# Designs tried in a protein design chat: VHH binders against Tectonic-like complex member Mks1 (Mks1). Part 25

Target 1, 127 residues: Tectonic-like complex member Mks1 (Mks1), of Drosophila melanogaster (Fruit fly) (q9vym3r434to560)
Amino acid sequence: KRVSLLLELQEGQNFENPNIHVRYYLKAPANTFYEGTPGVDTMQGATATCRNAGDWRSAHLGHCWQVTLLLEEQHHPADLLHLYFEVISIDSWQRERCEGYAHYAIPLTSALPTDSIRLQCIRPLGN
Short names: E, the ipSAE of ESMFold2; O, the ipSAE of OpenDDE; V2, 0.75 times the mean of E and O plus 0.25 times the DockQ between their complexes.

## First folded at step 26 (VHH; framework vhh_8pnl_2)

Design he (from ge with S98D; at its last look DockQ between E and O 0.01; V2 from the best seeds 0.00; counts 0 for: pae E 21.7 > 2, unsure alone 64.4 < 65, placed apart)
Fold by OpenDDE, look of step 26:
Structure he (fold): chain B 127 residues (1-127), chain A 118 residues (1-118)
Amino acid sequence: as target 1 above (127 residues)
Amino acid sequence: QGQLVESGGGLVQPGGSLRLSCADAGFTRSINAMAWYRQAPGKERELVATISWDSSTYYADFVKGRFTISRDNAKSTLYLQMNSLKPEDTAMYYCAADWGDYDSFDYWGQGTRVTVSA
């Protein structure tokens, strides 16, 4: 079974610090293979650094990539693709700070969502 | 909150050079950009130079290549190298830090005095 997903990180909002980028990591279900080419890892990456601006301190990320998974035919519908995000800011001294984490799980069924979703970014206590 | 501390000011002859320093005593917030301002006697405070997080710089028109803004990340220190100084450069020089839109800086030092006189 072949499943192709077109994913996009569109925008970050209401972060305390400017100049943010997002790192992401995808975790596929067990016994899943992902299609790739040499030098291209679609299961992890990062956006460009974007300045927060406007009333909502919006960072326009505009990062799009495609993930193609090869699943076994006996794949259980309850098995999900997990997306993990880390939002990181960079300051004038080139220091990176964690602005928070977000998570989303996608069912690998024929009925994939097509609408944009908003994820809550949670900053760990102490950061 | 953090503190900015300027140093390096003094008396120099026209054509001389000075290097100003601004030490960042530590900010908990991410600083977007830093700047040097100056205020001459009887005049309004004016922007001299800025440096952003990505190392992009801006200089006021009166600088004309005489000054260079730079930073040492390891020392958390901002610099202003001033060459070919003129009497018109006499002023109190302030270090500023911004986390916003560059139009108004949020944090200021106490300033260091630069006097250019023959």
Scores: ipSAE 0.394, ipTM 0.762, lowest interface PAE 1.3, mean pLDDT 90
Fold by ESMFold2, look of step 26:
Structure he (fold): chain B 127 residues (1-127), chain A 118 residues (1-118)
Amino acid sequence: as target 1 above (127 residues)
Amino acid sequence: QGQLVESGGGLVQPGGSLRLSCADAGFTRSINAMAWYRQAPGKERELVATISWDSSTYYADFVKGRFTISRDNAKSTLYLQMNSLKPEDTAMYYCAADWGDYDSFDYWGQGTRVTVSA
């Protein structure tokens, strides 16, 4: 079976630093295959940098992408697609700083919510 | 600031069983993999078992067949079921967590002691 996901990363909120972008990484569960075009990697990527997001303002990202996965018959419905996000700021020296991490897991065999989902970012110790 | 917190260690006779637990003290929610390590006095810390976000597992050769790693996502808790314990299993057992972007275990607990003796 083929599952196609249309994903949108709409905005990030309440970050101290101004030049915000989000990197994302998807991990597919067992018994699935990524269907991709050579030279295109939809299982990871980054949004464009949003300017003027600092001082605890909202960062408007508006990043859309599509991922297609092929599920084998052995695919177990309890195995989830994991989405990892890293919110990154860039300073005037072009150094990247991690503002926080977020994670969301979705089933590939159930209906997904069509409403926006808000994830709380966590700043890891020593990073 | 939160930490991984291990529990369930103790004194047990050879052939006995223990179940170790590791709880996230409200610190981390974005973990790629979790693992148990152990360190006996005077030895290097060594990997015991790993469980990835997709529930796949790996076990070191010395513990395969005796130990089972698992997790309960609703409780945010990692477990190590240890059966058929031997005196050689006596060590401090540590819980560790891996942040996926760096492919290494970045978070460590303080450990729980397991002692196997008659």
Scores: ipSAE 0.000, ipTM 0.073, lowest interface PAE 21.7, mean pLDDT 68
ESMFold2 (binder alone), look of step 26: mean pLDDT 77; pTM 0.783

Design hf (from ge with Y58N G100S; at its last look DockQ between E and O 0.55; V2 from the best seeds 0.00; counts 0 for: pae E 15.6 > 2)
Fold by OpenDDE, look of step 26:
Structure hf (fold): chain B 127 residues (1-127), chain A 118 residues (1-118)
Amino acid sequence: as target 1 above (127 residues)
Amino acid sequence: QGQLVESGGGLVQPGGSLRLSCADAGFTRSINAMAWYRQAPGKERELVATISWDSSTNYADFVKGRFTISRDNAKSTLYLQMNSLKPEDTAMYYCAASWSDYDSFDYWGQGTRVTVSA
C-alpha cells in the first residue's frame, strides 16, 4: 500500500525568544518503507530560521515537504505516523536554545485530514 | 539575570585608537542583537553600532568606517574597535543587548568612559 502525505509547517506563535526554526523527525510504523530522492531525507529536516513578528509574535515557517510511505497490505489501522518537533531559537552568540517540543500522530488511512492543526509546544523542565 | 560589563575606555590623543570590550555574564533569554551606544556630556544617548544574531552589522553615520563592531562567540564578548578617534567621540560608551526587538535594547552595561583630547 502506497501512502503519500504533503506536510507543511506553517507558523509558530507566542514564543518569547526570536529567531525560531523547527526541527522535525518522523517515525513510521514497523515494516514501513519510505521513498526518497537522492540527497533528500523526507523523514527528518528543519525549517529556515525566522524572526517572530506581529502582535502574537508569529513566526512564519512556510516549510512544505512530501512523504511517501510503502506499507504492508496487512497494515494495522492503529499504526500511526509520529511527527516530533523541536522548536529552537538562535541567539547572538550563535547558541541554540530549546524552546520546546511538540508531537502529532497521523493515521495512515485513505481518509487523511486536510485541515490545519495547532499543536501545543511544551518546554522541558529546567529551561 | 544576565549582566553586561564594559571595559577598555581611557584617554587617547586625536587620531588614536581604543578597543572596547563588553563581557556577557550570561542571559537566560536568547539575545538576538547587541549594540554600542554613547552619551556625550550634555547630549542624548546615541546609537554607534549594532550586530545581529546573523552577524550583520550597522553603523551610525558619524562612524564613517572608523569603528568596527565584532564579537567572539567563544568568549561571549562584544568588541568595538575605534580608530582615528576625534575629540567629538568623547563620551561614555555603553554596551546593550536585545532579546525582543531589533529596534530597541533591553539590557545595558554600566559604561566605559572614552576621552579624546590633545
Scores: ipSAE 0.444, ipTM 0.771, lowest interface PAE 1.1, mean pLDDT 89
Fold by ESMFold2, look of step 26:
Structure hf (fold): chain B 127 residues (1-127), chain A 118 residues (1-118)
Amino acid sequence: as target 1 above (127 residues)
Amino acid sequence: QGQLVESGGGLVQPGGSLRLSCADAGFTRSINAMAWYRQAPGKERELVATISWDSSTNYADFVKGRFTISRDNAKSTLYLQMNSLKPEDTAMYYCAASWSDYDSFDYWGQGTRVTVSA
């Protein structure tokens, strides 16, 4: 069975540091395979950087992509696709700082929500 | 706590070259933009060049083709390579930085003097 997901990272909010972008990583459950285009990896990537973010401004990202997965017969519906996000600020020295992490899990065999999803970021210890 | 430290100024003959350096000492915040400014005696401070976080550069018309702004991210150092120096380039050169806006610089160095004279 073939499942296609259209995903959009719309914005990040309430970060202190400017120049925000988001790195993402998708972890497919067991008994699934990524169906990709040569030279393109849709299971991970990064948004463009939003400039003049920070000072609690919204970072407007507008990053869209599509992921196609092949589900094998052994796939269990309770096994979820996990989406991990890392929010990164970049200073003018091109040094990265992790502003926080977020996670979301979706089923591959059920209809997805139609509303935008808001995720709360958590920060590493001591950050 | 954070400060910018300029170096590399000095006396040079017309047609000569200098490279100015600006070190980011003690900053803990991300820097959105950096710039070089200069101020000649009796004149207002004027923008020479800017460099953004993505390495985009902009140069004032009076120095284009002769000066190059660049940076070494591993050393957190901003550079201004000045070639074909002219007596009118004589000025105090200042490094500036901003974490928020390209049009408003929050941090300034102490300056380094460049003198172009025979």
Scores: ipSAE 0.000, ipTM 0.164, lowest interface PAE 15.6, mean pLDDT 72
ESMFold2 (binder alone), look of step 26: mean pLDDT 78; pTM 0.787

## First folded at step 27 (VHH; framework vhh_8pnl_2)

Design ia (from q6 with A97I; at its last look DockQ between E and O 0.01; V2 from the best seeds 0.00; counts 0 for: pae E 15.6 > 2, placed apart)
Fold by ESMFold2, look of step 27:
Structure ia (fold): chain B 127 residues (1-127), chain A 118 residues (1-118)
Amino acid sequence: as target 1 above (127 residues)
Amino acid sequence: QGQLVESGGGLVQPGGSLRLSCADAGFTRSIDAMAWYRQAPGKERELVATISWDSSTYYADFVKGRFTISRDNAKSTLYLQMNSLKPEDTAMYYCAISWGDYDSFDYWGQGTRVTVSA
């Protein structure tokens, strides 16, 4: 079975630092094959940097992409596609800072919500 | 925003069993990679077991097949089944989360105490 997902990272909110972009990584469940074009990896990537996102303003990201997965016969319907997000700021010295992480899991065999999803970011603790 | 809440600890006799739970009490996201750590009095924290988002598991050598880590993704709950408990397993047990192929970070709960003695 073939599943095609159209995904959009619309915005990020309430970050202290300016120059925000989001890195994303998708992890497909077992018995799933990713279909893509050579040199293009839709299972991971990054948005463009949104300037002036600091001062707790909304950062409009507007990043859209499509993922196509081939589900093998052994695929278990309860297995989920996991979406990981890392929000990164870049200071004037070009140092990257992780502003937070988010995670979302979706079923590949059920209808997805039609409304946007809000994810809360978690800032990392020290080692 | 949220926290990890451990439960299920207590006093148990050697050879007994306990099942520890760790709940995502305030997060709005699904569970990612998770781990159990423990810290005995006067010792450094040590890894007990991990379970990744693809359900792969790792166990520390001292587990010796006695503990089983599992997770319930629908409830965002992590479990540690502890069997054949020994006095050396006495410690404060913590759950933690970490991220897969992104930079690895640990987020900790406040712990649950396990005491193995009669």
Scores: ipSAE 0.000, ipTM 0.102, lowest interface PAE 15.6, mean pLDDT 67
Fold by OpenDDE, look of step 27:
Structure ia (fold): chain B 127 residues (1-127), chain A 118 residues (1-118)
Amino acid sequence: as target 1 above (127 residues)
Amino acid sequence: QGQLVESGGGLVQPGGSLRLSCADAGFTRSIDAMAWYRQAPGKERELVATISWDSSTYYADFVKGRFTISRDNAKSTLYLQMNSLKPEDTAMYYCAISWGDYDSFDYWGQGTRVTVSA
């Protein structure tokens, strides 16, 4: 079975620091493969930097990409596609700082969610 | 708990040059922009130059290509190279940082004095 997902990182909110971008990593479930083209990795990437995300303003990301997965016969519906996000800020000395992490899991079924969701960004202890 | 420490000020003759430094010591919050300001005796503090996180720069009209704002990321230091100095450039020079608003500066150093006189 072939499943195509159009994903979008829309917005980040309530960050103290400016110059926000988001890195993402997708983990495909067992018994699945993803279709890719040479030079294009759809299973990981990063948004552009939003310069005006600081002081608790919204970061408009507008990052869209498509992921196509091939589900083997052995794939179990309970096995989810996992999306991991890291929010990163950059200071005037070009130092990257972790603002937090977020996670979302998507079932690869015929009933794919179509609505926007809000994820909680959690900053690890000790920065 | 951070501190900005300016240095490099002094007495120079008209037409001379100075290089000011601003050391960023201890700030952990991401900085949106840094700037140099100056305040002459009896005058209001005025913007001299700014440099953003991506190294974009802005200069006040009176600079007219005489000054250059730059940074050394490895040293966490902001610089102001001042050439062709004039008596009217005499002032206390301050560095400042902005965390969340590009056009608003939130923290200031103690300043370094520049005197241009024959």
Scores: ipSAE 0.212, ipTM 0.633, lowest interface PAE 1.8, mean pLDDT 89
ESMFold2 (binder alone), look of step 27: mean pLDDT 77; pTM 0.778

Design ib (from q6 with A97L; at its last look DockQ between E and O 0.01; V2 from the best seeds 0.00; counts 0 for: pae E 16.0 > 2, unsure alone 64.5 < 65, placed apart)
Fold by OpenDDE, look of step 27:
Parts: C-alpha cells; sequence; structure tokens
Structure ib (fold): chain B 127 residues (1-127), chain A 118 residues (1-118)
C-alpha cells in the first residue's frame, strides 16, 4: 500500500528568543519504506529561520513537504509514523540553543487526520 | 545575568586609530542586534554603528567610512575599528545589545573613553 502525506509546520508560539527554526525527524514504522529522490531527504529537514519569533511573538514557519511511504503486507495499523521536532534559536554569536522538543504520531490508515494540531514544546531540564 | 564590558579607549592624535572592544559576558538570550553609541560632553548620546543578527551593518552619517563595526563569534566580542579619528570624535563610547526589537537597545556597557587631541 502506498501512502502519501503532505505535512506542514505552520507556526511556533511563545518563544523568548528570535531567530527560531525547527528541525524535524520522521521515524517510519516497521515494515515500511519511504520513497525519495536523489538529494532530497523527506524524512528529516529544517525550516527557514524566523527572525521575528522573539519576545513571545509568533514564528510563522510555513514549511511544507511531502512524505510517501510504502507499506508492506506485514505492516500493522498500530505501528505509527513518528514525527520529532526540535525548536532551535540562534544568538548573535551564532550559538544554537535548544528551545524545546515536540512529538506527534500519525497512524498510516485510510483515515488520515486533516486538521491542524497544536503540539506542546517541552524544554529539557538543565537547558 | 550578563554584562557588557567595553575596552580599547584612550588618547590619540588626530588622524590616529583605535580599536574598541565589547565583551559579552554571560548573556544567554539570543541577541537581535548590537551597536556602538557615543556621548560627548554636553551632548546627547548618539548612534555610531549597528550590526544585526545577519551581519547587516548601519553607520551614522558622521562615520563616512572611517569606522567599521564587526564581531568575533568565537570570542563573543563586538568591535569598532576607528580610523582617521577627529577631535569631534572625542566621547564616551558605549556598547549596546537588543532583544526582539531591532531598533531598541536594551542593555548597555559602562563605556570606554576616547579622546582625540593634538
Amino acid sequence: as target 1 above (127 residues)
Amino acid sequence: QGQLVESGGGLVQPGGSLRLSCADAGFTRSIDAMAWYRQAPGKERELVATISWDSSTYYADFVKGRFTISRDNAKSTLYLQMNSLKPEDTAMYYCALSWGDYDSFDYWGQGTRVTVSA
């Protein structure tokens, strides 16, 4: 079975620092493969930097990409596609700082979610 | 908790050069822009130069290519190279940084004095 997902990182909110970008990593479930083209990795990437995200303003990301997965016969519907996000700010000295992490899991079924969702960004202890 | 510490000021003759430094000690928040200001005795504080996150620079009209603002990320230090100094450049020079608002500077150093005199 072939499943294509159009994904979009729309917006980040309530960050103190400017120069926000988001890195993402997708983990495909067992018994699946993803289709890719040479030079294009759809299973990981990063948004452009939003310079106006600081001082608790909204970061408009507008990052869209498509992921196509091939589900083997052995694929179980309970096995989810996992999306991991890291929000990163960069200071004037080009130092990257982790603002937090977010996660979302998508079932690869015929009933794919179509609505926008809000994810909680959690900053790890210690930094 | 952080601090900006200026250095490099001193006495120079007209036509001379100075290199001012501003060390960023302890700021952890992302900085949107940094700047040099100066204040001469009896005058208002005025902008000299700015450098933004993307390294874009701005210079006051009186600079006329004589000064260069730059930064060393490894040293977390802002610089102002001043060449062809004039007596009217005599002032206390201050370093400043900004968060979230490019045109508003939030924190200031204590300043370093520059005196240009024959």
Scores: ipSAE 0.316, ipTM 0.713, lowest interface PAE 1.3, mean pLDDT 90
Fold by ESMFold2, look of step 27:
Structure ib (fold): chain B 127 residues (1-127), chain A 118 residues (1-118)
Amino acid sequence: as target 1 above (127 residues)
Amino acid sequence: QGQLVESGGGLVQPGGSLRLSCADAGFTRSIDAMAWYRQAPGKERELVATISWDSSTYYADFVKGRFTISRDNAKSTLYLQMNSLKPEDTAMYYCALSWGDYDSFDYWGQGTRVTVSA
């Protein structure tokens, strides 16, 4: 079975630091095959940096991509696509700081949503 | 800061019913996938049921039609209706954001205890 997901990271909200981008990593279930183009990795990446997100403003990211997975006809009910996000700020000296982490999971046989999803970030240890 | 808070557990006789609730004051505002997990003493945490944003559901084999997962988006609440309870259903029940097969993150909240005894 073929599952295609159109994904968009639309915005990040309520971060103190101004230059925000998001790094993402997807984790598919075992025994999943990927459909892709050579040299293109849809299972990880990063958004462009939004440079006017400081002082708790909204960071407008608008990053879109597509993932196509080839699943076994018989699959486990707990077959989930896991999405991990790191929110990163960059200062004027090009130093990176992790502002938070988020996780989201998608059942791979569900109908795809038409509305946006909000995720609450967890702050890094030591902040 | 969003948190998952489980409630509705308790002591029940075999064949009885319980309804578990999970309040999600920051995580169920649009569409997401949520799950119920359980952990019996001395055993690993295991998936019970999942529900996606279109209300599609999946159940572990041991449920055998006895449990129903649902959610009320107006109240941001996830439910697990448990019928025909058996002693082997005795466990801590957790509402979770779907790391069921992975040992990667802590659950939000403390869980709710279900005890089924003759």
Scores: ipSAE 0.000, ipTM 0.110, lowest interface PAE 16.0, mean pLDDT 65
ESMFold2 (binder alone), look of step 27: mean pLDDT 77; pTM 0.779

Design ic (from x2 with A97V; at its last fold request DockQ between E and O 0.68; V2 from the best seeds 0.00; counts 0 for: pae E 12.0 > 2)
Fold by ESMFold2, look of step 27:
Structure ic (fold): chain B 127 residues (1-127), chain A 118 residues (1-118)
Amino acid sequence: as target 1 above (127 residues)
Amino acid sequence: QGQLVESGGGLVQPGGSLRLSCADAGFTRSIDAMAWYRQAPGKERELVATISWDSSTYYADFVKGRFTISRDNAKSTLYLQMNSLKPEDTAMYYCAVSYGTYDSFDYWGQGTRVTVSA
């Protein structure tokens, strides 16, 4: 079975530091194959940076991409696609700082929500 | 929350060059943009140049082609290379930082004086 996911990172909210972008990594479950195009890796990547994110403002990311997975017969519906997100700020000294992490898991064999989903980030320790 | 220290000012002949430095100390919040401003005696303070987080630069019309803004990330130091100096460049030069937009600079140094005179 072929599953094609259209994904969108719409915005990030409530971060102190400016110039926010999001790095993402997808981990496919057992008994699946990633169907890729040469020179394109849709299982990981990063959004463009949004300048107006800081001081607790909303960052409008608007990043869209598509992932296609081929499910083998042995694929179990309880085996999920895992999405990992890292929110990064960069400053004028070109220092990168992790603002938070988020995680979401998707079943590949059932209907997905049609509404947007909000994820809460776990902030790094203040060290 | 931090201190900006300018240096490199002085007396120079018309056509000469100076390099201004601005050292950053102790800032903990991420800086969105950095700038050089100047103020001549009896005049309003004016923007000279900016450099942002993505290395984008802006120069005021009166200095384009003569001045270059740059930074050294390892030393947390902002620079202004000033070439082909003219008497009208005589002013107190300030560095400034913004945590938000280019329209609002939150913290300023004490300034370094540049005098261009024969």
Scores: ipSAE 0.097, ipTM 0.552, lowest interface PAE 6.1, mean pLDDT 79
Fold by OpenDDE, look of step 27:
Structure ic (fold): chain B 127 residues (1-127), chain A 118 residues (1-118)
Amino acid sequence: as target 1 above (127 residues)
Amino acid sequence: QGQLVESGGGLVQPGGSLRLSCADAGFTRSIDAMAWYRQAPGKERELVATISWDSSTYYADFVKGRFTISRDNAKSTLYLQMNSLKPEDTAMYYCAVSYGTYDSFDYWGQGTRVTVSA
């Protein structure tokens, strides 16, 4: 079974720092294959930098990409596609700083959500 | 919380040059912009130059191409190269950083004194 997902990172909110971008990493479940295009990796990437973020302003990301997975017969519906996000800011000295992490898991065999979801961004201790 | 430390001030003759430095010692938050200000005795503090995140610069009208604001990311240092100095440039020069806005600055150094005199 082929499953194609059109994903979009829309917006980041309530960040203190400007120059926000988001890195993402997708972990495919067992018994699935990623259908990729040579030279293009849709299972990981990053948004453009939003310079108008910070001071608790919204970061409008507008980053869309498509992911296509091939599900083997052995694929279990309980095995989810995991999306991991890291929010990163860069200061005037080009120092990269982690603003936090977010995660979302998508079922691949049931009805896919069509509505936007809000994820909590959690900053690790020590940062 | 951080600290800005200015240096490079001194006494120069008219037409001379100075290079001011501002060391960023401890800021952990992304900085939106940095600036140099100056304050002459008996006068209000005035903006000299700004440099934003994207390296866009702004200069006060009195600069007239004589000063250049720049930064060295590796050294976490802001600079003000001042050429063709005039007696009216005599002032205490301050470094400042801004968070979230480009027109207001949140933190200041203690300043470095520039004296231009024959």
Scores: ipSAE 0.244, ipTM 0.672, lowest interface PAE 1.6, mean pLDDT 89
ESMFold2 (binder alone), look of step 27: mean pLDDT 77; pTM 0.778
ESMFold2, fold request of step 28: ipSAE 0.000, 0.000, 0.000; ipTM 0.312, 0.060, 0.072
ESMFold2 (binder alone), fold request of step 28: mean pLDDT 77, 77, 77; pTM 0.782, 0.784, 0.778
OpenDDE, fold request of step 28: ipSAE 0.226, 0.076, 0.142; ipTM 0.641, 0.504, 0.580

Design id (from y2 with A97V; at its last read DockQ between E and O 0.74; V2 from the best seeds 0.00; counts 0 for: pae E 11.0 > 2)
Fold by ESMFold2, fold request of step 28:
Structure id (fold): chain B 127 residues (1-127), chain A 118 residues (1-118)
Amino acid sequence: as target 1 above (127 residues)
Amino acid sequence: QGQLVESGGGLVQPGGSLRLSCADAGFTYSIDAMAWYRQAPGKERELVATIYWDSSTNYADFVKGRFTISRDNAKSTLYLQMNSLKPEDTAMYYCAVSRGPYDSFDYWGQGTRVTVSA
């Protein structure tokens, strides 16, 4: 079975530093295969950097992409697609700082929410 | 918490060139924009040039292509290359940085003097 996910990173809120972008990595569960487009890797990537003009409490990312996975018959519904996010700020010196990490897991065989999902970021020690 | 240190000022003849440097020290936060300002004797401080996190630049009209703002990220150093200097360019030149997208410059150096005279 083929499952297509349309994903959107809409915005980031309440980060200390301006000029953020989000790096993402998707980890597919067992018994699935990634169906790729030449020259495009949809299982990982990054948004463009958002300049927080007007209101730096909210960075409007607006990054959309699609992931297509092929589920084999052995796929178990409890095996989830894991989405990992890293929020990165950059400055005029091109110094990168990790603002936080977020994680979300979704099932591939049941309905997903149609509303926006808010994730709280966790900062690793030593950032 | 952090400090900006300008250097490279001095006395130069009209038509000459000078390169100003501004070293960043001790800042731990993201810097959105960096700028050069100048203040001539008896005049108000005025913007010369700005460089942003994405490398875009703005120049005051009086620069007219004579000055170039740039940076060296490995050295955390901002530069102002000044060519075709005129006596009207005589001023204290200040480096400034901003954390935010509103072009509000929060931190300033002590300045370096540029004197253009025959």
Scores: ipSAE 0.034, ipTM 0.471, lowest interface PAE 6.8, mean pLDDT 77
Fold by OpenDDE, last read:
Structure id (fold): chain B 127 residues (1-127), chain A 118 residues (1-118)
Amino acid sequence: as target 1 above (127 residues)
Amino acid sequence: QGQLVESGGGLVQPGGSLRLSCADAGFTYSIDAMAWYRQAPGKERELVATIYWDSSTNYADFVKGRFTISRDNAKSTLYLQMNSLKPEDTAMYYCAVSRGPYDSFDYWGQGTRVTVSA
C-alpha cells in the first residue's frame, strides 16, 4: 500500500526568543519503505527562520512537504510514523538555543486528521 | 548583566578613517540586532547603521557607502569602519542591541567620541 502524507508546519507560539526555525526528523515504522526522490530527503529537514517570533509571539512557519511511504503486507497498524521536532532560535552572535522539542505519531492505516494539530513543545531544563 | 564597551574613537582629519569597536561583555539574552548610533553636539541621537541576525545591514542616508557595520562572533565584537570622514560626522558614537524584531534598542554602551577636524 502506498501512503502519501502532505505535512505542514504552520505556526509556533509562545517562544521566548526570535529568529526561530524548526528541524524535523521522521522515523518510518517497521515494514515500511520510504519512497524518495534522488537528492531529496523528505524524512528530515528544517523550516526557514522566522523573525516574527520571540517575546511570546507567534512564528508563522508555513513549511509544507510531502512524504510517501510504501507499506509492506506485514505492516502492523499499531506501528506509527514518528515525527520529531526541535525548535531552535539563533541570535546575532549566531548562538543557537533550543526552544524545545515536540513529538507526534501518525497511524498510517487510519484516517488522517483534516484539521490542524497542536503539539506541546517542551524546553529542556537548564536552557 | 551584560555590558557594551565602545572604543576606537579619536581625532581625525577630513577624509580620514576610523574603526570603532563595541565589545559585548556577556549579554545572556538572545540578541536580534545591533546598531551604531551617534549624537552630535546640540543634536538628537540618530541611527547610523544596523546589522541583523542574518548579517543583513541597513545604513542611514548620510552614510552614502562610507561606513560599514560588521561583527566578529568569535570575539563578540561589533565594528563600524568609517571612511571618508567629514566634519559633520563629529559625534559621540554608541553601540546598542535589540532583543527582538519589534523591540527598540534599549541597551547602550558608554560611547566613543569621534572628532573630524582639519
Scores: ipSAE 0.764, ipTM 0.908, lowest interface PAE 0.6, mean pLDDT 93
ESMFold2, look of step 27: ipSAE 0.000; ipTM 0.255
ESMFold2 (binder alone), look of step 27: mean pLDDT 77; pTM 0.789
OpenDDE, look of step 27: ipSAE 0.662; ipTM 0.877
ESMFold2, fold request of step 28: ipSAE 0.000, 0.005; ipTM 0.348, 0.349
ESMFold2 (binder alone), fold request of step 28: mean pLDDT 77, 78, 78; pTM 0.787, 0.795, 0.793
OpenDDE, fold request of step 28: ipSAE 0.748, 0.220, 0.135; ipTM 0.908, 0.638, 0.581
ESMFold2, last read: ipSAE 0.000, 0.000, 0.000; ipTM 0.308, 0.225, 0.295
ESMFold2 (binder alone), last read: mean pLDDT 77, 77, 77; pTM 0.788, 0.788, 0.788
OpenDDE, last read: ipSAE 0.759, 0.743; ipTM 0.912, 0.907

